Miniprotein binders against q8gw64. Designs and how they scored, part 14

Target 1, 233 residues: q8gw64
Amino acid sequence: SSSSQSLSFSSNSFSSQPESELLQALPSSKPKSPPLQLPWLIVGLGNPGKKYQGTRHNVGFEMVDALADAEGISMNTVNFKALFGKGVIGNIPIMLAKPQTFMNLSGESVGQIVSFYKIPLKQVLVVYDDLDLPFGKLRLLPKGGHGGHNGMRSIIDRLKGSRDFPRLRIGIGRPPGKMDTANFVLRQFNRQEQEELDHTFQTGLEAIRILLLEGFNKSATFVNTRKSMEQLS
Short names: E, the ipSAE of ESMFold2; O, the ipSAE of OpenDDE; V2, 0.75 times the mean of E and O plus 0.25 times the DockQ between their complexes.

## First folded at step 6 (miniprotein)

Design B3b
Fold by ESMFold2-Fast, scan of step 6:
Structure B3b (fold): chain B 233 residues (1-233), chain A 104 residues (1-104)
Amino acid sequence: as target 1 above (233 residues)
Amino acid sequence: GMKVYIRVPSDEELRQLLDEIKRLLEQGKVVIYVITVPGEFLSHMKGPDGEHMRRLAEETGTTIVVDESTGTVLIVAPSQEALWEALDRIYQFMEDAEKRLSDE
């Protein structure tokens, strides 16, 4: 399968192939991934408001903020019920969204963006906290259920029940002892955890760049096999 | 401002345009995007005598090349800001066209 750009122009001369001529004139050095025809949407999940800043449930917001800072994208526009940014990574247009609805209504924002920009679901990346991954571990998946995450449930519902969109899961670990999940995700990260998250975010930023420029499989390999890669002889 | 090519340029004009695009790309002075637009939406986006597309390109400072046979639209912009101004307008035209077709 190829998402390579195909440019074809009709000509009354009957001799030229404008598509061939156009392609020859463009830079010959191409990324491994074909150019994308439609923008990507990258969504970070969280709860709006000062009360929820720095909590485990807002790690998706923090990842998107880190990406925006790294790529020089302003997140100061409110649109589609989200703090919204637009930019380009390696000539690929991207939109960044932090839905400003409550977590369980995140799909109201995402659904509107996807509908308006006609984004293929395979180019909608959702970044969120995951209790089932060890703290600081990342996993990139092409599809899946909501796993009890209220933001993910909302998105699936507003995308007509579709589960066929990529997701970057950020491990926050399981609650200690008898603490319930709802209380745990609202706890703030401590200083040591914030230092470890800085490394996690750098890995996540590189994973997103690989996803956009080199494709899903290469990014998933980069993310999902990190520990094995550390042991290269 | 940038130019708009609603029809295929002559071979000489196309060569000049592609040379200019290549030079600007090598200098990091432009960003490029390609979209495919259904023929029914392209008609609405172009407007009478291509007025809508010419105004879009002028207002955003972009160069737009349309291949009507495939529905391919090439956008060349001097900046990320200009590219997104053009893309937002194009997506708005597509939304308006969809509603217009439903109303008929």
Scores: ipSAE 0.279, ipTM 0.647, lowest interface PAE 3.7, mean pLDDT 79

Design B4a
Fold by ESMFold2-Fast, scan of step 6:
Structure B4a (fold): chain B 233 residues (1-233), chain A 82 residues (1-82)
Amino acid sequence: as target 1 above (233 residues)
Amino acid sequence: GEYTVEYVITVPGEFLSHMKGPDGEHMRRLAEETGTEIEVELDESTGTVTVRITAPSQEALWEALDRIYQFMEDAEKRLSDE
């Protein structure tokens, strides 16, 4: 019912040949074609500029930077209004993106990247701060609304209203007393909080690696499990 | 053996002619300029094309991928302009 033809090209070609001479029909017993495989996009959300470094709203940027450092990926490309790293984890191409728009315009960057690289939404992971999780807690979800997060709202809008993309939520907790949410997310983590986040980031890096290599369900089980026995005291 | 990374991408069959260029020159030049090995396979029953890239580094793989995505973008634009 089906036939296949193949061509091979190498960096040491000594002559060009007509297309018809290089294409050859393959045996009928040829293995099934591999499923469609496209690169993953991992987006960390935040606000650009030194005055926003270390703030709660930029924890997504910090997670992406930690991933880039751990995997030896250089974040040295500027395109689509983002700082980019491009690398490979387990032979899976990945793009790391930190949109350099303000938070509420993050979708301008992410939408262009997704469109250009034709990335299926199931392979777009967005990492961001979440007020509804306790500080340092992680949650990996396959889909969802924006929960009031302006960066997530922007991304959903630029993806034509789609909510069907995975997200890694990093808990920052609720503001104390009557402090408003907008002011709270712009406050910097102190040294003690940053030390706790280092453990959160290590767990998040492992979760991302499992997601890419072993799939969503194993990663979600890994990251969404209950507190350790030590933490239940 | 030598260190390599491999990746397989599937592209629409209608882009194949544009991506290969005359006598496969575009793919040959891409392989030479990025230092990669590229294998292109057409499934005539489904009209889909698989491109297998073997690269000596992450950087070389992404140089080849970025160029393939650019070919696809250019081909898509030409088809939509008809």
Scores: ipSAE 0.494, ipTM 0.798, lowest interface PAE 2.0, mean pLDDT 83

Design B4b
Fold by ESMFold2-Fast, scan of step 6:
Structure B4b (fold): chain B 233 residues (1-233), chain A 80 residues (1-80)
Amino acid sequence: as target 1 above (233 residues)
Amino acid sequence: GEYTVEYVITVPGEFLSHMKGPDGEHMRRLAEETGTEIEVEYDPETGEVTVRITAPSQEALWEALDRIYQFMEDAEKRLS
């Protein structure tokens, strides 16, 4: 005895009469299944404030800003301790978030966003700096540990220990010579490094578009293929 | 304009009454204030409501989505 019911509400043809002017349950069940897609959250990790602008640890912020610029999304909303952009790629709603907490508290922001918007963890993409990848190299993974990254550790903790969310790792390389890791990640990219990162960001933006529109496997393959071509040059 | 975004979100059926409000007032107001078209379908087999939103811009879509998520948050607090 199960039957579906449909009702329509429009800004162009509103009725002041309750229910009597609304479309009632459809007489026939349509064979079309509507596309069911929850919004994606794309998080870039970094430290807030002018002092940390352009540092290695803020490359996740830079990737999110590049995505916002490329997609015409304004990063003007402040909520859940994050600077937000909200937009659409294809017909998929996306949220862009730059947590405005310090790096080691990033999960306080991300956890609240995920909870409020009921985002499946498979649709939470975190973009961050990685010491174990060569400078400018990208890696897209469906899950994993924090690898010593304090922002990732904070997110995993606030997602109840879950590691099952995709991540886009941006290689920054390891510190040269005698420099310790903590000092290295807080160093500014120089002009030449920033120009090289522009190519990395273009590849990353394409990978994110493929992820959203065509799925994880195709995006991961794209990232690996680009790496092979880069090694050839 | 030519630009149109269509999006579908699924909401637990028990939230439908709270989201619609008396005589559908909440949904009518939402559509009017955001400039969107909203179609709501209830599936008794799954107990879920499908909300189809047609918006003239990404901004209008997100205004409607934020209102829907707020209704869901309010409904959860009421049902607990």
Scores: ipSAE 0.496, ipTM 0.804, lowest interface PAE 2.1, mean pLDDT 83

Design B5a
Fold by ESMFold2-Fast, scan of step 6:
Structure B5a (fold): chain B 233 residues (1-233), chain A 81 residues (1-81)
Amino acid sequence: as target 1 above (233 residues)
Amino acid sequence: GSDKEYTVEYVITVPGEFLSHLKGPDGEHLRRLAEETGTEIEVDESTGTVRITAPSQEALWEALDRIYQFMEDAEKRLSDE
């Protein structure tokens, strides 16, 4: 029998296969398998050494230390020119780094970590002091320039000019009157400022957890809609 | 089945050109890595994914560091020859 030959000459009847019909797309009530998760790198910027402990320029170091303490991550190793810790938040591997280079060479550390661990830049969070935000205010941005910050400039340079990485800006305000910015960022926080920063750090730690577990948009909304202490007074 | 309850899971993508070398003959290298780190490691060669199940943060990072070191060494060998 040549029945298959008869059917092979059909030229103008399209047979629908039940499995290949157009299916109306609807949101699934059952979540799909989670997407492939890659490690995150969280970098705090500052200057190494006890002389700079508690200074405005080291607030990024303090945030990373607070995160390490909250998550039970040891920061006792030196690797990639950074004081370095490794841990997990939820099921997401996290690396914490405090570059032990001079501030203007921070990118040498960050660049090596990013290259070695193949970290996508959207999962490199840099935490640093910002003169253009009121004291204690946080802002989470998905990208941006260095804004005059030498550590940020170094990181951008070592990431081949890329600006497409998230950053958590910690407001330190601008210097009063005639004080230059270089001297201002090296001033230590006083006791009252440190008490206000404790609240800022708690908000920042929650923002980082939301970023890792629920994504950038939810974290940015959480952070960027918060009032400063000045607005609450 | 596993007689050990694991606490953390992680998935990493390894480029196909390196994945066979990471696995080794009959998967022997990855089996040894899993045994030495106390983890369970599963590979899907069609997608290039490596799934690691670990009893602790430390065990997970021991396995991850070894995989990343292997990748770095493999890339360096190709670059240097």
Scores: ipSAE 0.452, ipTM 0.770, lowest interface PAE 2.2, mean pLDDT 81

Design B5c (at its last look DockQ between E and O 0.01; V2 from the best seeds 0.00; counts 0 for: pae O 7.3 > 1.5, pTM E .755 < .8, other shape alone 3.332 > 2.5, placed apart)
Fold by ESMFold2-Fast, scan of step 6:
Structure B5c (fold): chain B 233 residues (1-233), chain A 81 residues (1-81)
Amino acid sequence: as target 1 above (233 residues)
Amino acid sequence: GSDKEYTVEYVITVPGEFLARMKGPDGEELRRLAEETGTEIEVDESTGTVRITAPSQEALWEALDRIYQFMEDAEKRLSDE
């Protein structure tokens, strides 16, 4: 048997920073190149089938559909257990995915896409419903737990326990009275609620565009402070 | 100014061990890929990068999907050795 412990001292011969050293070696007079852009994956969570259309638990699907429509991206491809769209915003290739697994198996789809396209986890945005945010409120976070959401739990599991991916939470509020939360998320939005969500979706579309073109911090400031401060004049 | 013509440029990194195989003899395979997808493809072997210039988002993704499929197939062959 070959042993890797052939040296008696605990010094590393070299730390993993060859890319940083290479970039630092580049001449300042060299023509400016845009930064290397990697594809983004934007996932909306929901349950497939007409039975679940328009339910609170499928608001992530609705957000992805709104983005696809706004950006002229066709969602007519089926691959990796998802309804799939591919497009470009600015010069950034993006993939839109609505996993067609049941909610608790969403990670089976997302994991395959991330692996095949070698997507950095910081460029995997998951959009989903959140009981802990007031109806129509958005929150953009760079990482976090699943908060009891079965789709998020599935994704974390299939990403080898990693929680280090961005997420856009869409507030659906808590169920009124004694209604069970599991039943509440399967209830349809009414017309008035859908009209309020249209405004929320427009804000979310702007946030996603800012995220892709101008970065996470600017988008998070836009989303997380916009409805806390007051309407901008 | 005049209306902006739609073009998109994207750079993908391809491991050196796969890049020569992806190019094929005299670059024929990458030339064929560019021709079939309607894109312009330039390779920098010193950095292991492939630059794709496309007239549409659809053309870009046709080229990208073919490159990602090649990388997937090449990785599977290496893991089987």
Scores: ipSAE 0.577, ipTM 0.812, lowest interface PAE 1.6, mean pLDDT 82
Fold by ESMFold2, look of step 7:
Structure B5c (fold): chain B 233 residues (1-233), chain A 81 residues (1-81)
Amino acid sequence: as target 1 above (233 residues)
Amino acid sequence: GSDKEYTVEYVITVPGEFLARMKGPDGEELRRLAEETGTEIEVDESTGTVRITAPSQEALWEALDRIYQFMEDAEKRLSDE
């Protein structure tokens, strides 16, 4: 089913010079081989189990599920201590993971995937709930700390302290009154909040597509300057 | 008409020390891999690249997983020898 490849290069109809003459006219080394093209890993954080379904802490799971649905990727396979799916956006192979460890052990799953597929950390996107962002606000950052998030702490620790991987933060707001933050993240979204999050997830899907196809800076511009649903009311 | 087919193309770099072993004698092992996964696979030995053309995301990932598994197994054998 494969054709033999020619060792010579063809001229381009949009150019007046043949490709071979251009290369030989330069006092330079041979063209470098194409870079290793590796897949992206997109991790959504949460806790497994029905009692955590719909909680603020599981919004990362929901974002990845929305992406999987949009791209036709099944998340029913268990591998690497995660519900794990594989697909392609454009020509970019992607892996989707929802670690099925508890939140504070998410690094065990992520570390296994990164090691097996040899994924550069700049191509590991982690999606998670963020107390320091207004509800429904998205923020894409190229690196950073864990911000007190136990899942992010677990991942950073497992990656030997590296903070050099992108994150998509999903704002959940801060707890009302005297409610403890640990209790707040385990509360479920109400129906109105879930409906508003559907729009947030659609924006997140577009941000991820732009990240993969057009690069971090364009995705960050799209996401970080976009008004949230709260700001549009 | 609805006769157009989905295809996806991906290029992976395989270290040269593994590339010949992965292809097998006269390319038989690579041809078998392509047939079993339903993909087209083309090798450029000058760059160490493997171009995979697949009719689906599933077929592409079946081929990729076999390549990743081959490299993992080969690295383990070299380490243990």
Scores: ipSAE 0.306, ipTM 0.669, lowest interface PAE 2.8, mean pLDDT 80
Fold by OpenDDE base, look of step 7:
Structure B5c (fold): chain B 233 residues (1-233), chain A 81 residues (1-81)
Amino acid sequence: as target 1 above (233 residues)
Amino acid sequence: GSDKEYTVEYVITVPGEFLARMKGPDGEELRRLAEETGTEIEVDESTGTVRITAPSQEALWEALDRIYQFMEDAEKRLSDE
């Protein structure tokens, strides 16, 4: 008569208290990502090819090259039908561009760059030659027409007729005598003109730095008032 | 779909020394270039300009690149004379 002792296992109900409370939300000091400052686009105008190097119509390219050199920016990226360099002036991201589209297609390149990077037109500086300014003279304007300049016409047209972007005009002067304007803009600078332009480029660099770091009005004052001091001496 | 024949027109300024070569014996090279790129190339000596009419932006670029190469080659020939 084998008495099978049925061991009644008492199921102790462990009341799992929900330890839900003490995830103290550490204040995620999300580092305020510095507002994604859209880059400035600085465009020099010119024609590609060796024959256009040092020509009056390419002074916009020379100004961008002088800026690239001064800021240690390599102009080695080919994209959007332009030579590009990316850098920073102070805390401001910049893109330097030389459209390789030839002068009157410059707007194709600039339009693609502006569209792709979503650059506001107020942050598009175009640097170009100006027949209506005396040689070596700079003028910074917040807006304007193309003034007969084919590269500026192309840019305005590709920007849907918008003229509300800053421009740095570099004076090349008017052709002497009865010389054709087209032949004049395609002439290389003489040595004396090139030496004067090197000083113009240094002034242009400083004007661009002031534009980026201190804003348009200070830069425009810096650039545009220098004409008045030389007329008073 | 109407194939909008997107004709692009471009007018380049060319130094007068190259325009004379473009209409000269070397003008046959420009005709060949126009045929090979599917473009029309018109030289205006009075304005110092070359007009390119192209069926596409790509064709315009090819024509322009070759016009530039032609002018570089012509400049090199002028420097070697």
Scores: ipSAE 0.019, ipTM 0.258, lowest interface PAE 7.3, mean pLDDT 82
ESMFold2 (binder alone), look of step 7: mean pLDDT 73; pTM 0.639

Design B5d
Fold by ESMFold2-Fast, scan of step 6:
Structure B5d (fold): chain B 233 residues (1-233), chain A 81 residues (1-81)
Amino acid sequence: as target 1 above (233 residues)
Amino acid sequence: GSDKEYTVEYVITVPAEFLSHMKGPDGEHMRRLAEEYGTEIEVDESTGTVRITAPSQEALWEALDRIYQFMEDAEKRLSDE
């Protein structure tokens, strides 16, 4: 490879020296550099506001909150229309986002974050509720459609139709009786269901750690071979 | 003895057209950023690679936010009418 002109900027290098001496640098001969590590974005989907706290549709928010708490990441920053946190897991830089748009506009937040930080789509993990999985069951997929989920539809639309990003689906089951799906997802979990979700969240947190540290296939095997809480109960 | 301390490194690729805006007049933007957050920034102009080395995760993210802000501002200036 041809030698490039490199420039170095550091607090320890600045002095009264001429500009040309401050900017000129020779190529580094350091034998080993750590591998390039791009950031991950982990998005939980939900609706903002007290009215929607504890509802089925906000389980993605709850998973992200649990991750933030477990990893000591502050979610107090508001940016890109999201409650936002930054941290690391192992040596992997991560960003956590809870879009504060209504569910059907989640892509307005996620699209801006992905564009601004130049995040590869394979490192955008979206966590959300799924009617087609039994209550408490998790499934990790590398890509897919929106399955009727309005938040996922919004994200796909704002990523120019791309479906090539990983997602962690949290099973909420189908509505009982004649209850429509729109009303069902806005109903709150009862105490028994919340206690069972605690186990689901522990599994989900471990899945995310495996995903980041050991890769997608190992995490997907870990998650997708687990029995749901409905099947265990 | 070894004086190696834990550091955090991050590498981004910056389009050539943004590098000038990112550095600022006489490199002032990058110098202020390095001083403010105690980071080391190395720019490879041939590849557009920018390597940031920081003493902490917080310092890295603060420096990165400023760099991405410079890139966003440059893109808007170059792409807008």
Scores: ipSAE 0.018, ipTM 0.398, lowest interface PAE 7.1, mean pLDDT 79

Design B5e
Fold by ESMFold2-Fast, scan of step 6:
Structure B5e (fold): chain B 233 residues (1-233), chain A 81 residues (1-81)
Amino acid sequence: as target 1 above (233 residues)
Amino acid sequence: GSDKEYTVEYVITVPSEFLSHLKGPDGEHMRRLAEETGVEIEVDESTGTVRITAPSQEALWEALDRIYQFMEDAEKRLSDE
């Protein structure tokens, strides 16, 4: 039932050779269906509502908002329990998601998106805050555990225990003195910190572009090289 | 110039078992999808390649959402049979 084949320039006859082949007892070559090429999903983690706006735990939301602004993508659609945007980088379709569940239920949103669009887990990038990185530092990893992050734990749980998806860690540092971690992540960034994050976000945006257009290894090299340059300066 | 920013192109490959459902009888579903979303679609049935040329990111995503919905509907029918 295929109909776009008029480019054959070596057939002796339209009917004789193909019909002779079809009558052979030996099986013809089996058609191999290529897999569906799927878009990327980029998830920023945070807590919904004005109370949590600008807090350290919502830096993943801020990164996704920065990406949406840079690429001209609207984040006004509510779908799959997320503020959801759709767009392209180069010719690669991307989905942006900010789950509107509380942090520890982020996987309920991400799991639904991944299931509906049949996204390979290696094309699911999760962006989130990390206490174990110095403030403003980025780390791109191809896989890993949740490291105590409740949003990451929720995602791993809803992806059938899989840890094999890329993540962009945004360093927020450890709490000063005796401040509890739970209280620290709910504190807002000050003006100086927000200015430093603007530079971090620009580096992160470039890393995401490289990831999508040129692949993981080039993006990871870029992130590592940029960190070395920042340390040397 | 700005004219280049009005078009996006994307190529997907669709398994042959879903391509017939997606295309519909006499290409009706694919024609309607293209008309409703404003995209241009070229199908190579021999490779399962579907090329989409869209005037905007929004039009591309409307077409993609429709294609994913067709595939979900087809999978549900196959699992019922």
Scores: ipSAE 0.223, ipTM 0.631, lowest interface PAE 4.2, mean pLDDT 80

Design B7a
Fold by ESMFold2-Fast, scan of step 6:
Structure B7a (fold): chain B 233 residues (1-233), chain A 102 residues (1-102)
Amino acid sequence: as target 1 above (233 residues)
Amino acid sequence: GEYTVEYVITVPGEFLSHMKGPDGEHMRRLAEETGTEIEVELDESTGTVTVRITAPSQEALWLALDAIYLFMEAAELGDPEVAKELKEYAEELRKLAEELKS
């Protein structure tokens, strides 16, 4: 049947010629493709450099690294002041970013990425540490304030005050006793905490997959209705 | 066997002329600069264009997809600012494509 036409473009088929080629009509038996799929940006927050590796404030970096490893995405490109990776989950194009600015300047990176790629804010997911959640608890929200997090404040400022982007909060709890909050977030996780975080990261990876493939409401229900390990014992 | 990645998008048929450019120049240049294969299919019965990208890496796929997204933006807005951004991005794609081939 003559109801479909195709054009193929390949670097091997042309030798720097302006002339295009109409090749062949494609079979009409091919399945319908999904609607135009806009890319997602998934940002993990942290501080760059070996000094801050493994600290509580860098748990957003660790979550994005876990996602990159699980999906086979290389995070070795530097662009827009971020370690950058690009890939696909299912049929959904994604960008992964770990801003290499200090935490309070994270918006300089994220703002440039969002502006350049025209990413809808609804599809900008920011992953970061949260002092107001119990250790290991996740919460997925469609919007909100910065809650005192300097990286989130920087992003909101660079997005012209917009707070209308999704976020995955990773609970680190509040500092014990009289410990200063700034010192607490720069402490490394101990072995028991790392084991609990492994479970948290697996839940987070599943939440991100559900978010991308099945939508926000299903993912938020999956994440936000989960009880802590203390309540499940 | 060489590893490849594939991605498919569906766009309105009215997008085809902007994406194609004069004599298919836009899509030909994009395929050359990213080292990808791009197949464009018009289904005349539905008025839908399917774009299939086959790439040697996730990075190459994403460069091609980003450029197609910018073509869509230019078509929707008719904005010379977007056309300027697309031109600047094409220079970045050329540099990155040469680095990926090495």
Scores: ipSAE 0.000, ipTM 0.203, lowest interface PAE 15.7, mean pLDDT 74

Design B7b
Fold by ESMFold2-Fast, scan of step 6:
Structure B7b (fold): chain B 233 residues (1-233), chain A 115 residues (1-115)
Amino acid sequence: as target 1 above (233 residues)
Amino acid sequence: GSDELRQLLDEIKRLLEQGKVVIYVITVPGEFLSHMKGPDGEHMRRLAEETGTEIVVDESTGTVLIVAPSQEALWLALDAIYLFMEAAELGDPEVAKELKEYAEELRKLAEELKS
C-alpha cells in the first residue's frame, strides 16, 4: 500500500518544559548509568535510482542495507539528502545513511548530518567500493585520503579537509581487459560475484559490530587479517 | 506564476498527508540542472508526463522534488534523472551514450505503463 512508500516524519514534538523541570529537580547522585554514548554514523556510498542497484559503485549501499536488515532498522526516512534510519547495537546508538545525491556530492549529505548531530569524526564510518583491493577483500582504516573515490573526496571536502574518520573499504578489484574504470563501477555484479559478496558482507557486518562494541583495534585486527573468522570462533 | 506554484505545492502537501502520493527530494548541481530541465523546462515536463509524476525544480537551491502516485512511477522518473546526471558527471562518451539510451527506454516504458 501507499503508507510504506511515504516519507516518515522524524519529529516528535514535545511541548513539555515540565519533563525537563522534573529532571533538573532530581537530587545530585552518583552516576546510575554508563557514561552517555554519542551516536555513530554509518554511511554507505552509492548512486540513487533503480538502474544502479547491484552495481559495483553501490556496494556501500548494499552493506548498509544488509546492516539495516540484520538489526531491524527501517531506512525509509529522508533527511539531509539521505535515506537513513536510527537504531542501536548493544547500547550504542547508531544512525545509518545512504546519501541520495550524486556520488561526487555525498559530502553535502554527510556534512549536514555530522554537523547537526555533533558526531565526533572518529565515530563516522564510511563504507565504499575500492578498485585497489582484490574483489571481496575488506580493509578497515582509521583515516586516509580519498584514493580517487569521488564520494570520499566530497566527504573530506565537506568536513573541511579532515581525513580523520574511519572507513571500511570493500574490494571490487580492477576492470578486466580494455574496460575503463568509470564503465566498470557501473556494471552489476554477476550471480557468482554476489554469492562471494554474501560472505564479505557477513564479515563486514561482524566487523561493524566489533567496532561499535569492542573498539577499532579489535575490529581492524578481525577484518584486516587472513584468519579474521578464527577470532569469533 | 508564483500563485500557481503555491497552489501546486499545497495540493502536493494535502495528497501526501492523505497517503495518496510518495515523494522524493534530490539536489542537482547547477551545471547538471540546466541540462536536465532543457529549454523552458521541456525535458522535465515530458518526463513528468511520461512517468505520471509531478516534478518541481527550485533552480536557486538545485532542489528537485518528485511526486509520484506509486513507488514504481517514482523509480522510473528518478532513474531517468540520475542516468542523465551520471552520464554528465562521468565524462565518458561511451558510458554517457549507454546511460542516455537507457533513459530513453525508461521513458518509453513509462508511456506504455501509463496507457
Scores: ipSAE 0.000, ipTM 0.146, lowest interface PAE 16.0, mean pLDDT 74

